# VH-VL binders against Coenzyme F420H(2) oxidase (fprA): the designs that were tried, part 9

Target 1, 148 residues: Coenzyme F420H(2) oxidase (fprA), of Methanobrevibacter arboriphilus (b1a7s3r263to410)
Amino acid sequence: VTIVYDTMHYSTQKMAHEIAEGIMAEGYDVEMFFLHEDERSEIVKSILDSKAIAIGAPTINDEPYPSIGDLMYYLKGLRFERTGIKRKAVTFGSMGGKGGTPASLGKDLGEYGFDVVDTCEVYYVPDEEENKACFKLGQKLVEEAKKI
Short names: E, the ipSAE of ESMFold2; O, the ipSAE of OpenDDE; V2, 0.75 times the mean of E and O plus 0.25 times the DockQ between their complexes.

## First folded at step 4 (VH-VL)

Design s27 (from a9 with heavy chain S99G, light chain P95Y; framework fv_dargistotug; at its last look DockQ between E and O 0.04; V2 from the best seeds 0.00; counts 0 for: pae E 2.5 > 2, placed apart)
Fold by OpenDDE, look of step 5:
Structure s27 (fold): chain C 148 residues (1-148), chain A 120 residues (1-120), chain B 106 residues (1-106)
Amino acid sequence: as target 1 above (148 residues)
Amino acid sequence: QVQLVQSGSELKKPGASVKVSCKASGYTFTYYAMNWVRQAPGQGLEWMGWINTNTGNPTYAQGFTGRFVFSLDTSVSTAYLQISSLKAEDTAVYYCARGRYTYGYWFDSWGQGTLVTVSS
Amino acid sequence: DIQLTQSPSFLSASVGDRVTITCRASQGISTYLAWYQQKPGKAPKLLIYGASTLQSGVPSRFSGSGSGTEFTLTISSLQPEDFATYYCQQLHSYYTFGGGTKVEIK
């Protein structure tokens, strides 16, 4: 399973880690990438080798964080629908105003050939319940991936 | 426990202004957005908008722009709804509600409501 | 704008009955739907969010299902305290409520 995220105030990062914990709790390996530090080529390779992915980014100016746009644009060009694998996906992110980044990312991934199983979004800082929700999101992703 | 306590009932004349308060306790005020919901007598619920409790930036639903103003006093964990140029049709119970996000946006905690009656 | 249509508007039932309330969205909203219960003179109470997730503390007799444009709230066995008005709310584009369903004693 591949997790890719960027973060502005660490909230989306927290979410990513909770998702990872959920995935690992199910006995699956996780490759986690931070867009700010990791190379796009490595990220894409990991995605291609994965049956399931989680992509997260914060919202800024009512739009997904720009860095995630770079990745999404790359993924769009890869034409995953032609790979013969319907990969599972979840999206997540934090926001401080109008939300919608996870939904937006999910919509795009769907168009790229992924099966988006769920999303998770939090306001500012995730509380304990929201962290649990992210954990469960990871578990759900694995459960869906098992169906492939 | 999470609590939202609103100010008491108001009786106003048309053209007047009213300011309803919503004091939050039991949680970190700035970690959750605050929403306002209106319910006219015998009618359904109407989402009025919400305010970012960190920045104070308000978002108003359609039909609730102009005369409706959301504001905050974070020092006392309180949100305010001000309605100016009151009209008879503004007669309603006004609720504050804490916003939550996960699989969408919902209201998990509500104030007890504030009745605002506008009558000549 | 997304419109929510609840049905029925009024429902008469007896204690022990299985009750189902429907909420229809004018367009697809995935699972971005919540259900609330409101009793006279009281604030609404959250029952379900994300279409099917039961809010903590809510009795298990309440359940939600659906995705896209069709959603249902089910009370498996109606209790005396369940007579109230129920509202669905879409969480996709703004946060509009359905018209409500009043569950009354038969």
Scores: ipSAE 0.263, ipTM 0.777, lowest interface PAE 1.6, mean pLDDT 93
Fold by ESMFold2, look of step 5:
Structure s27 (fold): chain C 148 residues (1-148), chain A 120 residues (1-120), chain B 106 residues (1-106)
Amino acid sequence: as target 1 above (148 residues)
Amino acid sequence: QVQLVQSGSELKKPGASVKVSCKASGYTFTYYAMNWVRQAPGQGLEWMGWINTNTGNPTYAQGFTGRFVFSLDTSVSTAYLQISSLKAEDTAVYYCARGRYTYGYWFDSWGQGTLVTVSS
Amino acid sequence: DIQLTQSPSFLSASVGDRVTITCRASQGISTYLAWYQQKPGKAPKLLIYGASTLQSGVPSRFSGSGSGTEFTLTISSLQPEDFATYYCQQLHSYYTFGGGTKVEIK
């Protein structure tokens, strides 16, 4: 499973790590990528090798963070609906006001050929309960991916 | 409040077996991996491996792949270390310690330790 | 496995002294290192994680530094309650421990 995230405030990174813990708890490998530090070609290679992905970004001024849009555009061009595998996906993110980034990303991934099984969004920084929800999101992603 | 409570000390003869328990409380048991650490008398700490508390899949450190078995009873949030064919060199304190599933995370809670003494 | 070499193995010092314990890894482990204190008959207690981050409730006289292959634990002014054995642990893979440093008060 491949996790890709972008963040400015540590909150989305915390969510990504907790999702990874949930995936590992189910006994499956995780590759994690931070958009600003990792090369896009390696991220796409990992997604192509995976049956499940998690994509996260924060909401800035009630808009998605711009760099995640670049990745989404690239994924659109690959036409995943033609790969013969309907990969599972989840989306996640943090917000400081009006949210909606996980839902927007999920809609786009669905159009690109992914089966988006859930989303998770938190206000500012995840609390203990929200961390557990991210853990469970990772578990759910694996459970859905096993049906492929 | 996170607690790891281990079973009491054991005195065994060579060739016997022992099963050490580690009962967890104060957290969701399957959200954290359980590690086992050995310390022989007057010696340092030796990581024995860990068990995935959600799947029950153990990972053993080199040198612990034979007579040592990790297991669980998730209904009572308990991890077990079983040592078969006990030898005098197995005399040690055995600790359980809580960690996360990914590497890079420290052991944030430890059991009080269980002394296993193997003597004739 | 990644081997950790602690030095010194034994250290005797006076109350108020500054003591330094070193831990050397056989390969680079970035900052994936923890320090533990263990008193006789007790379980280890976490002091420092991430090479330099002090665990909550640990006195500020303890500090850690280093990255890659060389790490240090420093006690700036040794107190009587600091009599213990100190262990480093690499967190990179397979959680190996250093051999320990026993600190005794003169």
Scores: ipSAE 0.427, ipTM 0.772, lowest interface PAE 2.5, mean pLDDT 85
Fold by ESMFold2-Fast, scan of step 4:
Structure s27 (fold): chain C 148 residues (1-148), chain A 120 residues (1-120), chain B 106 residues (1-106)
Amino acid sequence: as target 1 above (148 residues)
Amino acid sequence: QVQLVQSGSELKKPGASVKVSCKASGYTFTYYAMNWVRQAPGQGLEWMGWINTNTGNPTYAQGFTGRFVFSLDTSVSTAYLQISSLKAEDTAVYYCARGRYTYGYWFDSWGQGTLVTVSS
Amino acid sequence: DIQLTQSPSFLSASVGDRVTITCRASQGISTYLAWYQQKPGKAPKLLIYGASTLQSGVPSRFSGSGSGTEFTLTISSLQPEDFATYYCQQLHSYYTFGGGTKVEIK
């Protein structure tokens, strides 16, 4: 399972880590990529080799984080809808005002050929219950991926 | 308010077995891995392995395969360490410690330790 | 596996002293390192994780630094309650502890 995220503050990173915890609690390996630090070619390779992905970004200026937009544009070009495998996906992110990034990313991934099973959005910093929701999201993602 | 409470000290003869318990409270048991750490008298800390509290799958460090068994009872949020065919060199304090499943996470809560003494 | 070497093994100091403990890893571990304090007869207590982040409730006189293969724990002004054994732990590939550094009264 591949997790790709970007973050300005620690909120989306905390969500990514809780999702990874849920995935690994189910006994599966995770490759995590921080989009600002990691090479796009490595991220794409990981996604191609995975049955499930999680993509996260905060909402800034009422728009998705720019680096995630660039990745999404590249993923669109790969035409996953033409493969024999419909990969599972979840999207996640934090917001401080108008949200919507996880839902927007989910819609795009669906159009790109992924089966988006859920999305999660948190206002500012995740509380204990929201951290648990992210953990469960990771568990749900791998449970759905078993159906492939 | 996270607490890990271990069973009391044990005095055993060589060849016997012992089962140490570690009861967790104050958090969702299955969201955290349980680690076991050994400390022989006057020696440092030695990681023995961990158990995935959600799947029940144990992972043992080199040197702790065979005679050592990690198990759990999720209904009472308790992890167990069983040592069979006890040897004098098994004399040590055994700690349980809470960790996570991903790379890079630390042990943020520890049990008080269980002294296991194996007579000569 | 990844080996950790702590130096010194024993350190004698007075209240108010600045104490420095070093931990070296046999291979690069980025910042995947934690520090623990253990007092006689008690379980270890987490002081620092991620090489430099203080655990909640740990006094600010404790600080950690380093990345890659060399790490340092510093106590800026030693207090009576700080006399203990300190352990580093690598978090990069499972877990390995350093041999410990006993800080005793001079």
Scores: ipSAE 0.338, ipTM 0.774, lowest interface PAE 3.3, mean pLDDT 84
ESMFold2 (binder alone), look of step 5: mean pLDDT 93; pTM 0.937

Design s37 (from a9 with heavy chain Y103F, light chain P95Y; framework fv_dargistotug)
Fold by ESMFold2-Fast, scan of step 4:
Structure s37 (fold): chain C 148 residues (1-148), chain A 120 residues (1-120), chain B 106 residues (1-106)
Amino acid sequence: as target 1 above (148 residues)
Amino acid sequence: QVQLVQSGSELKKPGASVKVSCKASGYTFTYYAMNWVRQAPGQGLEWMGWINTNTGNPTYAQGFTGRFVFSLDTSVSTAYLQISSLKAEDTAVYYCARSRYTFGYWFDSWGQGTLVTVSS
Amino acid sequence: DIQLTQSPSFLSASVGDRVTITCRASQGISTYLAWYQQKPGKAPKLLIYGASTLQSGVPSRFSGSGSGTEFTLTISSLQPEDFATYYCQQLHSYYTFGGGTKVEIK
C-alpha cells in the first residue's frame, strides 16, 4: 500500500502516520511519500505496484495544496481505468476553515479509475479519537483491497 | 494507565519448555504490536521479535526461530512467549514491550520482566 | 541487520560530572534512535526518542543529539539516581540495541 501526502502544517502528516499504523496492523507493508521531499517518479512507481493508495492534503484557497494538484493531474494522465484492476483508495486531510479537500480528491480519484472506499477530515490537529479514526481508515483500506 | 504485567519467575531443567505471559491493560490491545526482548545475566538487551496483536502473525529476529513461539489470547489482552527444548543458554530475563506497527516507534511501555533459569 | 556500537562500555564518574555516551550505527538510520536507562533488577525506561526528543518526565539534564550514523547521549550534571546502564536502540529497520554503557560512581 502506498501513502502520499503533503502538508502546510504537520497535522496531515500525523494522519498519514496513523493510517500507516492501521495498514501495518493488518499485516501489509506500506510505502509513505512526503510530496514536499519525494520524487514524483518514485511515487508513481509505488502506486503502479500497489493495490491500494491513500492520498492526503490540506485545503488552500479552496483547492488541494499545489503539489497534490500536480500529482493528481499526472495520475489522471495514466488512465488507471484502462488497467483492468480497480485499485482501492482513501483520502484524508486537515482543515482550519471550510475544508473539503479529502472529498474533492476522492471524487477525482473515482473519475481516474480508483475505487474510493472512504475519506477522513479533521479540524486542525487530530485528537486521540481522530487518530483512532485514521488508524481504522488504514484498516478499512486494506480490508477493501483484499477483495481485489 | 498503561500496564504490562508478566508472569513470575521460572526454574526449569534442560529439555523442558516454558510459557511466559504478558498481560496488557489501559489501552486498546490490537493497536500496538508486542515485542519480546531477552537479557542474559550481565549482558545487554536483545530484540527477539514481535507479534502483530491484530492478526496474530509473529516475526522472529535472527537466532530466534524454531524453539521460540509468540502467541496471543486477545480475549484477555495477553501475549505469550513459549520456549521449547530449553538450554542453559536460554537463562535470561525476558521482557515484553509494546510498540506501534510502523518502524520509527520506540518502546514506551515495558513489562517488569520474567526470569527464566535453566539448570539441572 | 543494523549493528549498533556503544562507547564506552563502562564509565566511572562522580556526581556533578558531564557524561557523554556515543552510539554508532553500521548504516544510516536518520533520527530513528532511542535511548533507555536501566537500573539493576528493573525494566528499561525510555529517556529519549527520535534521537533528540526528551520523554515526558525525564529531567532536562539528559539530552540526545545526532543523525545518520553517529549519536550521543549527554548527562550535563550527573546525579546519584543516574548511575545505571544506558542503551541505544535503532528504530529504522525492526529493532537492534547497542551493547550498553554502564555508568558507575567513583
Scores: ipSAE 0.270, ipTM 0.748, lowest interface PAE 4.1, mean pLDDT 84

Design s38 (from a9 with heavy chain Y103H, light chain P95W; framework fv_dargistotug)
Fold by ESMFold2-Fast, scan of step 4:
Formats: C-alpha cells, structure tokens, sequence
Structure s38 (fold): chain C 148 residues (1-148), chain A 120 residues (1-120), chain B 106 residues (1-106)
C-alpha cells in the first residue's frame, strides 16, 4: 500500500501516519511519500506496484498544493483501467476554512480509474477521535483491497 | 491513563516453563503493538520481538525463536510471554512495552518488569 | 543487523556537571533514534525521540543531537535525580538498544 501526501501545517502528515498505522495493524506493508521531498517517478512506480493508495492534501487557507495537482495530472495519464484491476483509494486532508480537498481528490481519482472507498477531513490538527478515524480509514482501505 | 501491569516474580528450576503476563489499560489495545524486552542481571536492554495485537501475529528477534512464544487475550487486553525449557541464561527482568505498528516509533509506555530467576 | 555502540560505558559526575553520552550506529539510521533513562529497579523512561525531540514532561536540561551514524545525549546541568543508566535505541529497522551508559555520583 502506497501513501502520498503534502502538507503546510503538518496536520495532513499526522493523518498520513495514522492511516499507515491502520494499514500495518492489518498486517500489510506501507510505502509513504512526502510529495514536497520525494521524486515523482518513485511515487508513480510505488502506485503502479500497489493495489491500494491513500492521497492526502490540506485545504488550509484554501491554498493549492501544485505538487498534488501535478501528481494527479500524471495519474490521469497512466490509464489505470488498462491494468485489469481497479485499485482501491482513500483521500484525506486537514482544513482551516472552506475545506473540500479530500472529496475533490476522491472524485478525480474515481474518474481516473480508482475505486474510492472513503475520504476523511479534519479541522486543523486531528484530535484523539479524528486520529482513530484515520487509523480505521487505513484498516478499511486494506479490507477493500482484499476484494481485488 | 495508559498503564501496563505485569505479573509477579517467578523462581523456576531448569527445564520448567514460565508464563509472564502484561495487562494493558487506558487505551484501545489493538491500536498499539506489544514488544518484549529482556534485561539480564547487570546487563543492558535486549529487544526480543513484538506481537501485532490486532492480528495476533508475532515476530521474534534473532535468538528468541523456538522456546519463546508471544500470545494475546484481547478480551482482557493482555499479552503473554511464555518461555519453555528454561535455562540459567534466561534469568532476567522481562519488560513489555507498547509501540505504534510503523517502524520509526519509540516505546512510550513500559510495564514495571517481571523478574524470572532460573536456579537449581 | 544494526549495532549501536555507546560511550563511555560508565562515567562519574557531580551535581551541576555537563554530561555528554555518545551513540554510534553501524549504518545510517537518519534521525530514527531514541534515548531512555533507567533508574535502579525501574523500567526505562523515554527521554528523547527522533534524535532531538524532547518527550513531554522531560526537563529541558536534556537534549539530543545527531543524524546518520553519530548521536549525542547531553545533560546541561546534572541533578541528583539524573544518576541513572542511559540507553539509545535505533528505530530504523525494528528496534535494537545500545549497551548503556551508567552515570554515577563521583
């Protein structure tokens, strides 16, 4: 399973780590990429080798993250419908204002050939209950991936 | 309040078996892995392995396969360490400690330790 | 396997002293290193994780530094309650501990 995220306030990073914990609790390995630092070609290769992915981005200050947009553009071009499997996906992110990024990313991934099973959005920094929700999101992602 | 409470000290003869318990409270048991750490008298800490509290799958460090068994009873939030065919070199304090599942995380809570003495 | 070597294994110090303990890894572990304090008859207590992040509730006189293969734990002004054995732990591949450094009263 592949997790890719970007963050400004580190809230989305905390969510990514909790999702990874849920995945590993189910006995699966995780590759995690921080889009600001990691090379896109390595991220894309990891996604191609995975049956499940989680993509995260914040909506704090309604500012775009070009790195996420660039990744999504490349995922659109990969024609995942040709692989013979419909990879599972979840999206996640933090917000400080309007919000909506995880839902928007999920809609796009669905159009790109992924089966988006859930999304999760939290206000600012995840509290204990929201951390639990992210952990369960990771468990749900691998539970759904087993159906492939 | 997170707490790990271990069973009391044991005095055993060579060849016997011992079962140490570690009861967790104050958190959701399956959200954290449970680790076992050994410390022989006057010696340092030695990681023995961990058990996935959600799946029940144990992983043993080199040197702790065969005679050592990690198990769980999730209904009472308890992890167990069983040592069979006890030898004198098994004399040590055994600690349980919780960690997150992902490597890169530290042991933020520890049991008080269980002294196992093997002597004739 | 990743081996951790601590030095010194033993040191004598007085209250108010600055104490430095080193931990060397046999291969690069980035900042995936933690420090623990163990007092006689007690379980270890987490002091520092991520090489330099102080655990909540730990006094600010404790600090950690380093990355890759060389790490240090510093106690800026040793207090009576700081006389203990200190262990480093690598978090990069499973978990292994250094041999420990015992800090005793001079």
Amino acid sequence: as target 1 above (148 residues)
Amino acid sequence: QVQLVQSGSELKKPGASVKVSCKASGYTFTYYAMNWVRQAPGQGLEWMGWINTNTGNPTYAQGFTGRFVFSLDTSVSTAYLQISSLKAEDTAVYYCARSRYTHGYWFDSWGQGTLVTVSS
Amino acid sequence: DIQLTQSPSFLSASVGDRVTITCRASQGISTYLAWYQQKPGKAPKLLIYGASTLQSGVPSRFSGSGSGTEFTLTISSLQPEDFATYYCQQLHSYWTFGGGTKVEIK
Scores: ipSAE 0.298, ipTM 0.760, lowest interface PAE 3.9, mean pLDDT 84

Design s40 (from a9 with heavy chain G104S, light chain P95W; framework fv_dargistotug)
Fold by ESMFold2-Fast, scan of step 4:
Structure s40 (fold): chain C 148 residues (1-148), chain A 120 residues (1-120), chain B 106 residues (1-106)
Amino acid sequence: as target 1 above (148 residues)
Amino acid sequence: QVQLVQSGSELKKPGASVKVSCKASGYTFTYYAMNWVRQAPGQGLEWMGWINTNTGNPTYAQGFTGRFVFSLDTSVSTAYLQISSLKAEDTAVYYCARSRYTYSYWFDSWGQGTLVTVSS
Amino acid sequence: DIQLTQSPSFLSASVGDRVTITCRASQGISTYLAWYQQKPGKAPKLLIYGASTLQSGVPSRFSGSGSGTEFTLTISSLQPEDFATYYCQQLHSYWTFGGGTKVEIK
């Protein structure tokens, strides 16, 4: 399973780590990529080798963080709908005002050939219950990926 | 508040078996793995292995296979360490400690320890 | 397997002294290292994780530094309650503890 995220205030990073914990609690390996530090080619390669992905981004000025848009453009070009395998996906993110980034990313991933099983959005910094929700999101992603 | 409470001290003869318990409270049991650590008298800490509290799958460190068994009773949030065919060299304090599932996480909560003494 | 070597195994110092304990890893472990304090008859207590992050409630006289293969735990002004054995732990591949450093106050 591949997790890709970008973050402005570490809130989305905390969500990514909890999702990874949920995946590993189910006994599966996870590769995590921080979009600002990791090479896009490495990220794309990991996604191609995975049955499941999680993509996270914060919302800035009512829009997703710009680096995520660049990644999404690459994913669209890969034409996953032609592979015969419908990979599972979840989206997640934090917001400080008007949100909607995880839902928007989920809609796009669905159009790119992924089966988007859930999304999660948190205001500011996730509290304990929201961290538990992210953990469960990771478990749900793996449970759905087993069906592939 | 997070608590890990272990069973009381045990005095056993060589060849007997012992089962040490570690009861967790104050957190969701399955969100953390449980580790076992041994400390022989006057010696340092030695990691024995861990058990995934969600799947029940144990992983043993080298040297702790065979006679050592990690198990769970999730209905009462309790982890167990069983040692069979006890030897004098098994005399030690046994600790349980929680960690997250990702390697790179530290042991933030520990049980108080259970002294197991093996003597004739 | 990753091995951790602590130095010194034993030290004796006076109250108010600055003491430094070293932990060396047999291979690179980035910052995946924790430090624990164990007082006689008690379970270990987490002091520092991620090589340099102080656990909540731990006095500021404790600090950690290092990355890769060499790490240090420093106590800037030793207090009577700091009599204890200190252990490093690698978190890079499973878990391994160092041999411990016993700190006695003169």
Scores: ipSAE 0.250, ipTM 0.747, lowest interface PAE 3.8, mean pLDDT 83

Design s5 (from a9 with heavy chain T30Q, light chain T31S G50A; framework fv_dargistotug)
Fold by ESMFold2-Fast, scan of step 4:
Structure s5 (fold): chain C 148 residues (1-148), chain A 120 residues (1-120), chain B 106 residues (1-106)
Amino acid sequence: as target 1 above (148 residues)
Amino acid sequence: QVQLVQSGSELKKPGASVKVSCKASGYTFQYYAMNWVRQAPGQGLEWMGWINTNTGNPTYAQGFTGRFVFSLDTSVSTAYLQISSLKAEDTAVYYCARSRYTYGYWFDSWGQGTLVTVSS
Amino acid sequence: DIQLTQSPSFLSASVGDRVTITCRASQGISSYLAWYQQKPGKAPKLLIYAASTLQSGVPSRFSGSGSGTEFTLTISSLQPEDFATYYCQQLHSYPTFGGGTKVEIK
């Protein structure tokens, strides 16, 4: 399973780590990528080799982080709908205002050929219950991916 | 308050079996793996393996397959180490220790240890 | 699996001394190394994780450094309660421990 995220603040990173914990608790391995620092070709290769992905970004000024938009455009070009299988996906992110980035990303991934099983959005810094929700999101992603 | 409480010391004869328990409290049991660590008298620490507390699947380190069995009772947040066909060289303190699942996980909480003595 | 070699195996020191313990890995392990302290008759206690991050409640005289294959634990001014055995542990793959360093009073 592949997790890709970007963050200006550490909130989305905390969510990514809890999702990874949930995935690994189910006995699966995780590759985690930070868009700000990791090579796009390696991220894409990981996604192509995975049955499940999680994509995260904060909502800044009620807009998605620009690096995520660039990744999404690249994923659209790969035409996953032509592969004959629907990879499972979840989206996640933190917000400080109106929000909506995880839902927007989920809609786009669905159009690109992914089966989006859930989305998760947190106001600012995740509290203990929201960290548990992220852990469970990782478990749910793997549970759904096993059905492929 | 996170606690791992192990069962009391055991004195066994060669060929017997022993079952050591490790009861967890103060956290969500399934969010952490449970590790087992052996320390023979006067020796260092030796990782025996771990059990995934969510799936129940154990992983054993080299030399700890066959006679050693990790198991769980999730209803009481307890992990077990069972050793069959005990030998004198099994004499050691056995520790349980929790860790997260992500790579680079460290053992932030340990049980107090259970001394198992095997003698005739 | 990955082997860890600790040096020295034992050392004799006085209160107030600066003590340095080295841990060498047989393969690169990035920063996936932890240090533990074990006092006689007790369970190990986590001191440092991720090679250099001090665990909450651990005195600031303890510090860790290194990455890759060479790591050190330093006690800047040894106190009476620091006489113990210290172990390094790698967490880059299935966990393994170093052989331990016993710090004895002079």
Scores: ipSAE 0.088, ipTM 0.706, lowest interface PAE 5.6, mean pLDDT 83

Design s50 (from a9 with heavy chain S109Y, light chain P95Y; framework fv_dargistotug)
Fold by ESMFold2-Fast, scan of step 4:
Structure s50 (fold): chain C 148 residues (1-148), chain A 120 residues (1-120), chain B 106 residues (1-106)
Amino acid sequence: as target 1 above (148 residues)
Amino acid sequence: QVQLVQSGSELKKPGASVKVSCKASGYTFTYYAMNWVRQAPGQGLEWMGWINTNTGNPTYAQGFTGRFVFSLDTSVSTAYLQISSLKAEDTAVYYCARSRYTYGYWFDYWGQGTLVTVSS
Amino acid sequence: DIQLTQSPSFLSASVGDRVTITCRASQGISTYLAWYQQKPGKAPKLLIYGASTLQSGVPSRFSGSGSGTEFTLTISSLQPEDFATYYCQQLHSYYTFGGGTKVEIK
């Protein structure tokens, strides 16, 4: 399972880590990529080798973080709907004002050939219950991925 | 309030078996892996391995395969360490400690330790 | 597996002293290192994780630094309750502990 995220203020990073915890609690390996640090070709290779992905970004000025938009455009070009395998996906993110980035990303991934099983969005910094929701999101992603 | 409570000290003869328990409370048991750490008299800390509390799958460190078995009873939030065919060299304090599942995470809570003495 | 070497293995110090303990890893572990304090007859207590992050409730006289293969634990002004054995632990590939450093009263 591949997790890709971007963040400036660490809230989305905390969510990514809790999702990774849930995935590993189910006994699966996870590769985590931070868009500011990691090379896009390595991220794409990981996604191609995975049955499941989690994509996260905060909402900034009522729009998705720019680096995630670039990744999404690349994923659209790969035409996953033609592979015969419908990879599972979840989306997640934090917001300070208007939200909607996880839902927007989920809709796009669905159009790109992924089976989006759930989304998760939190205000600013996730609290203990929201951390538990992210952990469960990771478990749910793996449970769904076992079906392919 | 997070707490890990271990069973009491044991005095065993060589060749016997022992089962040490570690009961967790104050958190969701399956959200954390349970680690076992050994400390022989006058020696340092040795990581023995961990058990995934969600799947029940154990991972043993080098040197702790064969006679050592990690198991769980999730219904009572308890992890167990069983040592079979006890040898004098097994005399040690055994600790349980919790960690998260991804690497980079630390042992934030520890049991109080269980002294196992193997002597004739 | 990753091996950790602590130095010194033993030191004598007085209350008010600045104490420094070093931990060296056999390969690069980034900042995936923790420090524990163990008093006689007690379980270890987490002091520092992520090489430099102080655990909640731990006095500010404790600090950690380092990255890669060399790490340091510093106690800026030793107190009576600080006489203990200190262990480093690598968190990069499962877990291994250093050999420990025993800090005793002069």
Scores: ipSAE 0.307, ipTM 0.769, lowest interface PAE 3.8, mean pLDDT 84

Design s53 (from a9 with light chain S30R G50Y P95W; framework fv_dargistotug)
Fold by ESMFold2-Fast, scan of step 4:
Structure s53 (fold): chain C 148 residues (1-148), chain A 120 residues (1-120), chain B 106 residues (1-106)
Amino acid sequence: as target 1 above (148 residues)
Amino acid sequence: QVQLVQSGSELKKPGASVKVSCKASGYTFTYYAMNWVRQAPGQGLEWMGWINTNTGNPTYAQGFTGRFVFSLDTSVSTAYLQISSLKAEDTAVYYCARSRYTYGYWFDSWGQGTLVTVSS
Amino acid sequence: DIQLTQSPSFLSASVGDRVTITCRASQGIRTYLAWYQQKPGKAPKLLIYYASTLQSGVPSRFSGSGSGTEFTLTISSLQPEDFATYYCQQLHSYWTFGGGTKVEIK
């Protein structure tokens, strides 16, 4: 399973780590990528080798980060809908205002050929219950991926 | 408050078996992996492996396959280390320690240790 | 299979001294390194994680630095209660420990 995220204030990073914990608690490997630090080619290669992905971003000025948009455009070009398998996906993110980035990303991934099983969005910084929700989201992603 | 409480010291003969327990409290048991660490008298810390508390699947470090078995009783939030066919070289303090599942996390809570002495 | 080499294995120092312990990894581990203190007859206690982040409640005289393959633990002014063995641990692939450094106070 591949997790890709971007963030300015660490809230989305905390969510990514809890999702990874849930995935590994189910006995599966996870690769995590931070868009500001990691090469796009390595991220795309990891996604192609995975049955499930999690993509996260915060909402800035009521829109997702440009780096996430750039990645999404690249994924659209790969046409996963033409493969024999339908990869599972979840989206996640934090918001300080209107929000909606995880839902927007989920819709796009669905159009690109992924089966989006759930989303998770928190206001500002996740609390203990929201961290547990992210952990369970990771477990759910793996549970759904086993059905492929 | 997070606590890991281990069973008391054991004195065994070569060839016997021993089962050490580590009872967890103060957190959701399945959210953390349980690790086992050995320390022979006067020696350093040696990671033996871990057990996934959610799936029950153990992973053993090289050198601890065969005679060593990690298991769980999730109904009482307890992890176990069983050593069969005990040898004098197994004399050591055995620690349990919790970690998160993802690489990059540390051991933030440790049991007090269980001394296992193997002598004839 | 990541190996950690600690140096020195043993050191003797006076109260007030600056003590430095090094930990070298056989391959790059980013900042995925922790330091533990073990006093005689006790379980290890976490001092530092992510190479340089001090655990809550640990005195500020302890500090860690490094990334990649070379790491250091520094005690800026050694105190009597710092008599202990110190271990590094890599967090990059599973969890393995260095050989330890025993600090004796003169």
Scores: ipSAE 0.240, ipTM 0.715, lowest interface PAE 4.0, mean pLDDT 83

